# VH-VL binders against q9lj97, part 6

Target 1, 262 residues: q9lj97
Amino acid sequence: MSQEEQPKRPQEPVTYGDVFEVSGELADKPIAPEDANMMQAAETRVFGHTQKGGAAAVMQSAATANKRGGFVHPGDTTDLAAERGVTVAQTDVPGARVTTEFVGGQVVGQYVEPRPVATAAAMEAEVVGLSLQSAITIGEALEATVQTAGNKPVDQSDAAAIQAAEVRACGTNVIAPGGIAASAQSAANHNATIDRDEDKIKLIDVLAGATGKLAADKAVTRQDAEGVVSAELRNNPNLSTHPGGVAASITAAARLNERADI
Short names: E, the ipSAE of ESMFold2; O, the ipSAE of OpenDDE; V2, 0.75 times the mean of E and O plus 0.25 times the DockQ between their complexes.

## First folded at step 2 (VH-VL)

Design R03 (framework fv_recibokibart)
Fold by ESMFold2-Fast, scan of step 2:
Structure R03 (fold): chain C 262 residues (1-262), chain A 124 residues (1-124), chain B 108 residues (1-108)
Amino acid sequence: as target 1 above (262 residues)
Amino acid sequence: QVQLVQSGAEVKKPGASVKVSCKASGYTFTGYYMHWAKQAPGQGLEWIGEINPNSGGTNYNQKFQGRVTMTRDTSISTAYMELSRLRSDDTAVYYCARDKVTYYGSGTYRFDYWGQGTLVTVSS
Amino acid sequence: QIVLTQSPGTLSLSPGERATLSCRASQSVSSSYLHWYQQKPGQAPRLWIYGASSRATGIPDRFSGSGSGTDFTLTISRLEPEDFATYYCQQYGSSPLTFGQGTKLEIK
């Protein structure tokens, strides 16, 4: 082994909480090289390139500093990033496209891309639409799950989270017959009888077009996120949520809505 | 039973265009990215680009940018790659390949299933 | 772009021998984004090793992958007749995605 010590090496790693508005265990974790590589890959898939000043650029810089300081090594991945994922989700709203970047189910980046406007009347309608619909709704967050976990087989924890989301969106205590929650429950029950994952009903099969399938919709709040997280956790034997899943998407939407405030 | 079935061999003249199809079955078509790769005689594999079947969004290798167009038709679970202004050095086998997205929402660009390949011959 | 250089270009061995195939990247590549494919004449490539060291479904345990940074290796501990093929490494540490030129494993 070669050894080299420098008097000016950082004493502390750059953590997620140092560069992002995140909480809990993630805030105290040093940003690892694989976390940064996963975000860079996700940004490239969604945008076709790494975003200038985006989360990937911040994470690459932090991971490089952490390697230099000896706190992480090439190939290292933060446990929370490995367990809960590094994902990028896009939601189309009237007048804009909203892109949200997640690590461990927490928001680390947000971009709002205004849609092109052709006339003065269309421009006014787009501006009004953006103002009224800039908050992410429960239906939009459910549709965003298609991008982050669309290929995941539907299980009972997914069905419970979707049920909680639907009743919160509609302000009721009962799921709609033939609605998305009923479809998710049916999918979970069917999948329990299927051996091969490739043959199972996926989240995309249930959640595509969720905004149009809900009887009512609303902007995601912190209370909505807590309810959906609780439902998913309670129906998982390990008391955990799926990375990039329903609870993660609803949580990110709540976080995004709070940060959009002036 | 995941399958990717590509269209048959084609012979084209220089300057023409070719459109290769890749029909997917046995999985949720919109849940996986589709990639295209070129393999010329005596050369290795060369990545052309990718398409997200859900959004229609594409990313192309700069070498093919301006000559390649990738599309899909979700109603028949089919991806397409069109290459225009064909030259003799476009003679190759073209493959489609599925990119496995992890259950954690992040992909690692690993191609778990491939089409059988489509031979495109460009000759005068 | 990241260039992957495989060596040797051709490796001539007999069944029962050990094969070691190298893949060197022009710049550092995360192990998670380095994969190996096997291709036989007239066939499509098949995923063989992913994430530098994980065997794909159905791949015998005589195959192993290792490496990090710029140097990656595919090892076959005891060659069987069906193992003679061309092997390609692939990266997506940076866009564009690239493949190595291949190592052809042939019977001596």
Scores: ipSAE 0.000, ipTM 0.402, lowest interface PAE 18.2, mean pLDDT 80

Design R04 (framework fv_recibokibart)
Fold by ESMFold2-Fast, scan of step 2:
Structure R04 (fold): chain C 262 residues (1-262), chain A 118 residues (1-118), chain B 108 residues (1-108)
Amino acid sequence: as target 1 above (262 residues)
Amino acid sequence: QVQLVQSGAEVKKPGASVKVSCKASGYTFTGYYMHWAKQAPGQGLEWIGEINPNSGGTNYNQKFQGRVTMTRDTSISTAYMELSRLRSDDTAVYYCARPYKWGSFDYWGQGTLVTVSS
Amino acid sequence: QIVLTQSPGTLSLSPGERATLSCRASQSVSSSYLHWYQQKPGQAPRLWIYGASSRATGIPDRFSGSGSGTDFTLTISRLEPEDFATYYCQQYGSSPLTFGQGTKLEIK
């Protein structure tokens, strides 16, 4: 009988990029135990429970494997998760409720709950062969933000995200007098001088009727979402996006549009 | 005819501030964003940020955040870019530019050379 | 941020030859938000192609742009002496707006 010994294969850490569609510095980071715990807490706060097969479950599995492999230790948190946060946001868009999960401001999960509208109008549309599912536009996604964050005071990160959205919707850098981006920037500047949050201009004051206020509109793409997320992130002191805010709504719309054969 | 005319070259000491102007003519100044870009000697272009001349609202590239301030004066159709706490690596030609379609730039200022010498 | 990588860094050709300049993005960019500029020494950049394939006003038809996703190309079918310059690609598909490092087209 011959004996043969081989060196153990080195185990590689499970990174964010291995299990999620994330980019940049986050993609190369091993998923840490405290990152997973923060996501579980966020999911429980939003859903009332940890979602099976959601980002928290994936992150917990990866963190456990990384801990077993010696790449991370109990209580470790990735710098990006600690600095920019771990969040879960719900956004109501036409035909669906979308829950988007973020680590370091990047999307790591989404859950789309389609909501068939069982009304006489929806039934009539179906009878005449009309499609009841349409691509969500940038204007519609901005209006959806009113439902999830309408009472949020407008700050500089909101204004930047709205400006990015308007530029993408219109396909130009021409500023319409009284346009949404101009209104959002004015609101953010005004709010910087106000002490009490209840006295500040809110997102609903800027985004209500957004579809009608945009000079042009278009279906939300992944590239549109990336631009809006980037704008909100870089203009926020915590380098994070607001749960249920503009970036969350645009990201949810892009993800829903990717699942439709529009 | 659309023109963007920038202020003249400047020489500054490290730690000083510089304020570059860009005077627009031939179009409605408040109807277009104004962008600023940096080009170090022998290097490519780097975006600094943008200003909405109508509202005065600004968005800056994170790399320059905290050191750059963009303003405008609508009465004379002039945009300004002020860069503070100057370092040797701020030596560059600075351009203002008017956006066209989809974030392209159809008109550029002639450039302002800022030299930071120790 | 999206990184735009241009190749080659320097392209040495003679008048009458065909030039092909590449611009590769680190992630997908909508063609509407990918643009090309020409810059000659001592001058400001000039918009050459916008939206990946549309020639700017006054640009000769020997110039064409193409591409989508992460791969974009600027082609000059028959080089003229005035075409020797540095060409930059630029994206505004994602913030911050970024430029490539440039391709210098020089006389062989």
Scores: ipSAE 0.000, ipTM 0.383, lowest interface PAE 20.9, mean pLDDT 81

Design R05 (framework fv_recibokibart; at its last look DockQ between E and O 0.07; V2 from the best seeds 0.00; counts 0 for: pae E 16.5 > 2, placed apart)
Fold by OpenDDE, look of step 3:
Structure R05 (fold): chain C 262 residues (1-262), chain A 123 residues (1-123), chain B 108 residues (1-108)
Amino acid sequence: as target 1 above (262 residues)
Amino acid sequence: QVQLVQSGAEVKKPGASVKVSCKASGYTFTSYYMHWAKQAPGQGLEWIGWINPSGGSTNYNQKFQGRVTMTRDTSISTAYMELSRLRSDDTAVYYCARGPLYYDFRSGPFDYWGQGTLVTVSS
Amino acid sequence: QIVLTQSPGTLSLSPGERATLSCRASQSVSSSYLHWYQQKPGQAPRLWIYGASSRATGIPDRFSGSGSGTDFTLTISRLEPEDFATYYCQQYGSSPYTFGQGTKLEIK
């Protein structure tokens, strides 16, 4: 009678922070079964199926383990997922379709599908032109945005994206007075009081010379792109990013940097 | 002429706190960041953190997080760095250094330094 | 964090010789964010080269900086007695703003 080693009951719950690059309160939350179900449903709606090795699959595995450990019960959901939702959003950016998966407003997954378009090629060429010898920096990506979306009036989603970019570049969560994020926010607030787009402050007014307007800078990473995309989406009622906009530019830069590392 | 003048040498016991001052002159104090660096005896330089021109924002090296506090008094153009819960390995020369408001490719950061403040931590 | 590794740790040369100091970064650093400082014993560091290749104010022409990506170099074409000091590279791109461990240039 082979003593079937009863699978050792997990001593600790699997949290979001254990499996995803999340922070704050969510990072310490055990993954709940209903959270996983919500993600599965969201993936199915967008992709037609759950992604192999994707967020839904990871969450299901974690939730199952948590159930076995007695840390969660069937039907349980995290407060953050319940309040802020579990969502999968797709956006077209220059050169790619980006699908981002969110739990409670934090990115837990991102998929990039290359899509060769004339505008994408132009954007990539411009971004590459800015950094011939080194990885593309956040500042450079922001400047590149001027070429693709310079005439766009600054709105709250832009301001949020720029703030996220600055935070990532500088390594601080504190908005510097007089910084590019502050300028973007001011522009967005001002534009909200103006009816005519022609009279509004444009992205070019904020992002021109962005490399020199940052206290610090760094090469764009995938995580940076996710953060900026998340910020832009959360502050856009349409839950979309602007083509050729801030998030799109940062994402493109991240992709190019990753390719260079290959 | 731009000058950064730091407070004098300090001797402290383990567990104590030290507050080093850096008085700026010869430039607009509120137009530059203030950085701080540590140099242990015979060792290299280590960045501690910065405080923005207004004093409303700081960025600390994680190594010092929770023990360092940077402040500014704009009325007297003075920056401060306080280090608490001192240990023997905190024995070092501490420097203040001026940083640009916005990075300008026409100049480098840390273009002016204080003369340094020796802090000795001994039982 | 970005780690900057300088080599050699100590460089012993005579006046009139050429000195070459290396700074290697653990990841790519924009040339605009790579800087060099000189420090003499008992003194504060002084900005020497900024943006990988630009001399700070008052720095002699015998000093030059070069490099990109992960590899940077400080060159002294012909050493003068006053050039013997410790040189540090620094990146000011990403927080924390790290320094190399330094190269001590000493007289042989």
Scores: ipSAE 0.000, ipTM 0.486, lowest interface PAE 12.9, mean pLDDT 87
Fold by ESMFold2-Fast, scan of step 2:
Structure R05 (fold): chain C 262 residues (1-262), chain A 123 residues (1-123), chain B 108 residues (1-108)
Amino acid sequence: as target 1 above (262 residues)
Amino acid sequence: QVQLVQSGAEVKKPGASVKVSCKASGYTFTSYYMHWAKQAPGQGLEWIGWINPSGGSTNYNQKFQGRVTMTRDTSISTAYMELSRLRSDDTAVYYCARGPLYYDFRSGPFDYWGQGTLVTVSS
Amino acid sequence: QIVLTQSPGTLSLSPGERATLSCRASQSVSSSYLHWYQQKPGQAPRLWIYGASSRATGIPDRFSGSGSGTDFTLTISRLEPEDFATYYCQQYGSSPYTFGQGTKLEIK
């Protein structure tokens, strides 16, 4: 018989509890490829790159090992990551920025970045605290759409725009089950079977209370607006955005926030 | 890993229709647009249209509008492109290609391509 | 529709030389939505450069992309034998999405 490579030994999956200080149901879960992808996307959104030695790098390594071991498949996500999301939150304090990384509501990473003492941003935060909190969030922009287009029947372009908005707000690349994006898609699919406009699900039915329904929220940026506009345009039969719709509201919020940042 | 596998070559008479399949694997099929492109012998690439596998919405290049229909079956991660009323100038290799995330169009390259399906239209 | 014009149509060079391939758009295209593909005879296109300047996975560092607005360039600093192929630029900024006619790199 020919020489053969040694067979791979049976291995246990790498779980969240093996690499992070987490508890409960999450600790026993094998780290899945989509969980890692969601964290990588969230870190790139917040830091502009994948953080060296951060949670995304640890999770990608673990997910790769778990795929090779046959414990998870490409596209898999854990129930807790899908349900509660993978989020990265930043808190500015005097002299530092604190960034905290979450999976399923549990901390998997935290970074403290010292701020230069003589930055304009630090000085402005100290003297005009209320104006910093006036930035319009993605959830607030979605709620504003209720005032301008609340009676519009939800269609596929609305659903795509809402999904883009949720992904950007939460820092994920998968929509949350039972979230506003899933509700919008369900509404659009249902409305396609309904003849009378009066009987269709409206934008107000999906977007009312959006700030409280998103797993995470953030100030709208120009890049967020571009993504939402692209999603609405490409999913509209007329290749246009609805006046006063989701894309329009997100774009207005980005414009106002850009002025406030100056 | 990500793969797009297309159906085999077909020979059709003018006026017939052809349906090409593209089976996706290695990623979440419903999260990415699927695009179709045409390449006539010795010519460049021409975009035909896209399908959003999540909702089934489509968008077609006006040059093919009325003759092309794109569908998908999410249970088997397969996209289809049907071209009707075939003409001799429809002889080409047809490609499927994975586009951007349907809810995030930030960059949008066609990062993975099927191997191509040769469709020959002749009497 | 946005028309992408590539020049030259055919570029005849020897291994070791520098290649510069141009792609001009009929109207402004965000660099984020301009991409380059390589295609060899009998093969499917392969993503080469995305977002005007980012190399796709596995693409050698001798390849670089640049440009903005209407003028985009693909540069190969030192040609290798395997680089002789047809290169297509593509815009994904507005429908219908379009490709350039291609630049064929051939051995002199």
Scores: ipSAE 0.006, ipTM 0.424, lowest interface PAE 11.8, mean pLDDT 81
Fold by ESMFold2, look of step 3:
Structure R05 (fold): chain C 262 residues (1-262), chain A 123 residues (1-123), chain B 108 residues (1-108)
Amino acid sequence: as target 1 above (262 residues)
Amino acid sequence: QVQLVQSGAEVKKPGASVKVSCKASGYTFTSYYMHWAKQAPGQGLEWIGWINPSGGSTNYNQKFQGRVTMTRDTSISTAYMELSRLRSDDTAVYYCARGPLYYDFRSGPFDYWGQGTLVTVSS
Amino acid sequence: QIVLTQSPGTLSLSPGERATLSCRASQSVSSSYLHWYQQKPGQAPRLWIYGASSRATGIPDRFSGSGSGTDFTLTISRLEPEDFATYYCQQYGSSPYTFGQGTKLEIK
């Protein structure tokens, strides 16, 4: 006796908090079909295709279950996804390609694709050599941002720029837990759930003491500045850098180091 | 000057709920996460979750998901942890502890703890 | 979930001796997220060492922490009577955040 196996109707909605490490209003929101479509489109724009087993696939599965359970309808979009967006950012850094996926300003996926480090010897020479004498380091440039933009709330473009800077300073292809990039990402995610700027975490809160927080440091080069500028631009909804922000400080440091003939 | 004062000991029957309070003073309540931890008699510490007092967002250890609810009242600088459907193995001291909103290597996490609240689940 | 295994479970020593407490993680943990707490009976835990090697405010320099990856160590160079307590390691890098089961440092 062949009986059609009916899918079990879900008893409660699958929310963003059920499948991703997110917080605030987003964590309680059922994953909606248009949210998943927006993520798929964002992944396709960046990768040329949807990532297998990635955030879009997880969201699509959850949205399908929610439709089957009657918790959402075709074409539904959460207000946070509609208002704050669904974004996929990709940054090429030394030794890796980092892709970060956001919903409502919160990270729902991050992928690091290792790449061969063609200049590993050059990176060791820069750390050990005279680049540590009289030159402005990445850590020092990050601390200088406190003077020019310390009261700015941390956003995703700041977190991306800080990540690019830390990866270049340390020569790693992953975000280290407890590094300034990890702190900046947490701050940006936290701030996305907060309405009032005075309650938000500020750049000074994550960048103060940056030279002591980096696992390694190096003199700022032009290539470092180009990488940090690219990361800030790609992760800013306005496709611009912030005056006096992270990218600006790193660029200024690189130019000063060049004038000193270091 | 930073102080976390928890509510008094409680005795509950299996299946009941308990709500433990943690009143903060000496710092800006909304500028730090409030974490909760469990310590069963003679045992080690187990992290339950955190609440961000700004906005009320939470993150729970999966082991407690579905039974724990963390809330706060910012007007009186107080965090709450409610544990439902109590079992005998929920008998423990429950601590609140302050943690930074971001990683801060100068002060570290869980720099101030409440005095603990003994919850006894007895039939 | 990252499991932290402390050894020994109980360490019996006399004042003036050197103590070495081990914490081993089931997966790699950044040193920045590995912390140590001291707890005496009837008291809340106290932050002792943070970031694997940094002493919390007011902690004597006879306490030192070290390690990386999966292996971390708390060392007390010369035990004082007030050092006899239970010590917990804790990781704060991956949710759920976890503690070791503790090492009880007791007077011989």
Scores: ipSAE 0.000, ipTM 0.396, lowest interface PAE 16.5, mean pLDDT 78
ESMFold2 (binder alone), look of step 3: mean pLDDT 93; pTM 0.948

Design R06 (framework fv_recibokibart)
Fold by ESMFold2-Fast, scan of step 2:
Structure R06 (fold): chain C 262 residues (1-262), chain A 121 residues (1-121), chain B 108 residues (1-108)
Amino acid sequence: as target 1 above (262 residues)
Amino acid sequence: QVQLVQSGAEVKKPGASVKVSCKASGYTFTSYYMHWAKQAPGQGLEWIGWINPSGGSTNYNQKFQGRVTMTRDTSISTAYMELSRLRSDDTAVYYCATDRLWFGESYFDYWGQGTLVTVSS
Amino acid sequence: QIVLTQSPGTLSLSPGERATLSCRASQSVSSSYLHWYQQKPGQAPRLWIYGASSRATGIPDRFSGSGSGTDFTLTISRLEPEDFATYYCQQYGSSPYTFGQGTKLEIK
């Protein structure tokens, strides 16, 4: 029957997986009106308006169709959006501002705004022989995490991601004594014994000055991002990455570095 | 070096099922989505769906919903696509493809060589 | 679903000529999510242009992509014999992800 393929009204709800690259339980959820309102509010807070072509516009359209089809009602919120939130995070890295949009800990949008260095500064860098000053390093991506998630208590997921980042930066399979990975692991172990979040060690306590704490550093590649994302995801009970966290910052850096060839 | 190697050609009768495999190497299999696409003779490409190899979650194009099942085996870095209740118009080359960028503006940068599935009466 | 319509369906030209291939979307697509693939008979598609205008690794500078909103273009400034193939545009902005029907570039 062709009616199901070309319905006059929605026969099936528009789900997150229908419009976004998301997985798991979220992918099967109908987009609810309050989910869309939360994203619109988050975009307005970050951009000063609803971003054209952003997740909020897509979600509002989907939620309207779902209301029309009777799959959701005004005031409905997806449990995952209510529980884990709807977040828009910005990370400032050398040469760019990266904005990432999340629902329930999963990415639904990402925007890169290039911010070129002044001509005089670029000329000076060239004179001193800094051939890849605009390429974002692993240490720089870790420092950027302080801006987006600096107040987050360090957990095992963070520690695993930081360990993967250090190993890739240094080209070794053993973490350095007293290095950032060792510090992150110690913080995660300590925090597991603490009941109050205010008493826990935060990401800023571990990642501030990361470029100076790494024994070696390198420009972030796609392979580096792959390893860091995998480490964070596999060590998280929800099999997701933290919005604005280590994996998000390393992935943003890898993407920007792929665009940096001129 | 990233490689996606698919299983060999299949000939099936109408009503049967076919299961195509795609073995990944050169990257962390569980970090990126695996997509499947169909290309019927003389026609363009049609997206079938994706699987997240980490958790096993899937998303299917409504046109194939109810007939397609995507699975994976992480121990051998292999993704599978099974298409049931085969019809003559399912005769096509089926491709697996992956996007190596986890977040943001994804594109299919690596493709398998394709698997020809022929549905003959 | 977003429908991508490519024109012309077939473009017959000679080596040395300029080719212009169009892709129109039924609704707005962010340029970041609009990509072009080249496919030769018997081969898998190959990423050619990503994000509307960025050449994939190894793609000659005679190829350029442009466009935004609903209208996108792939241009080949001076055709070489190896450029005769089918080109597909693809959107990755909204599920289900869709491809255009293809433009077959053939020797006149």
Scores: ipSAE 0.000, ipTM 0.420, lowest interface PAE 14.0, mean pLDDT 80

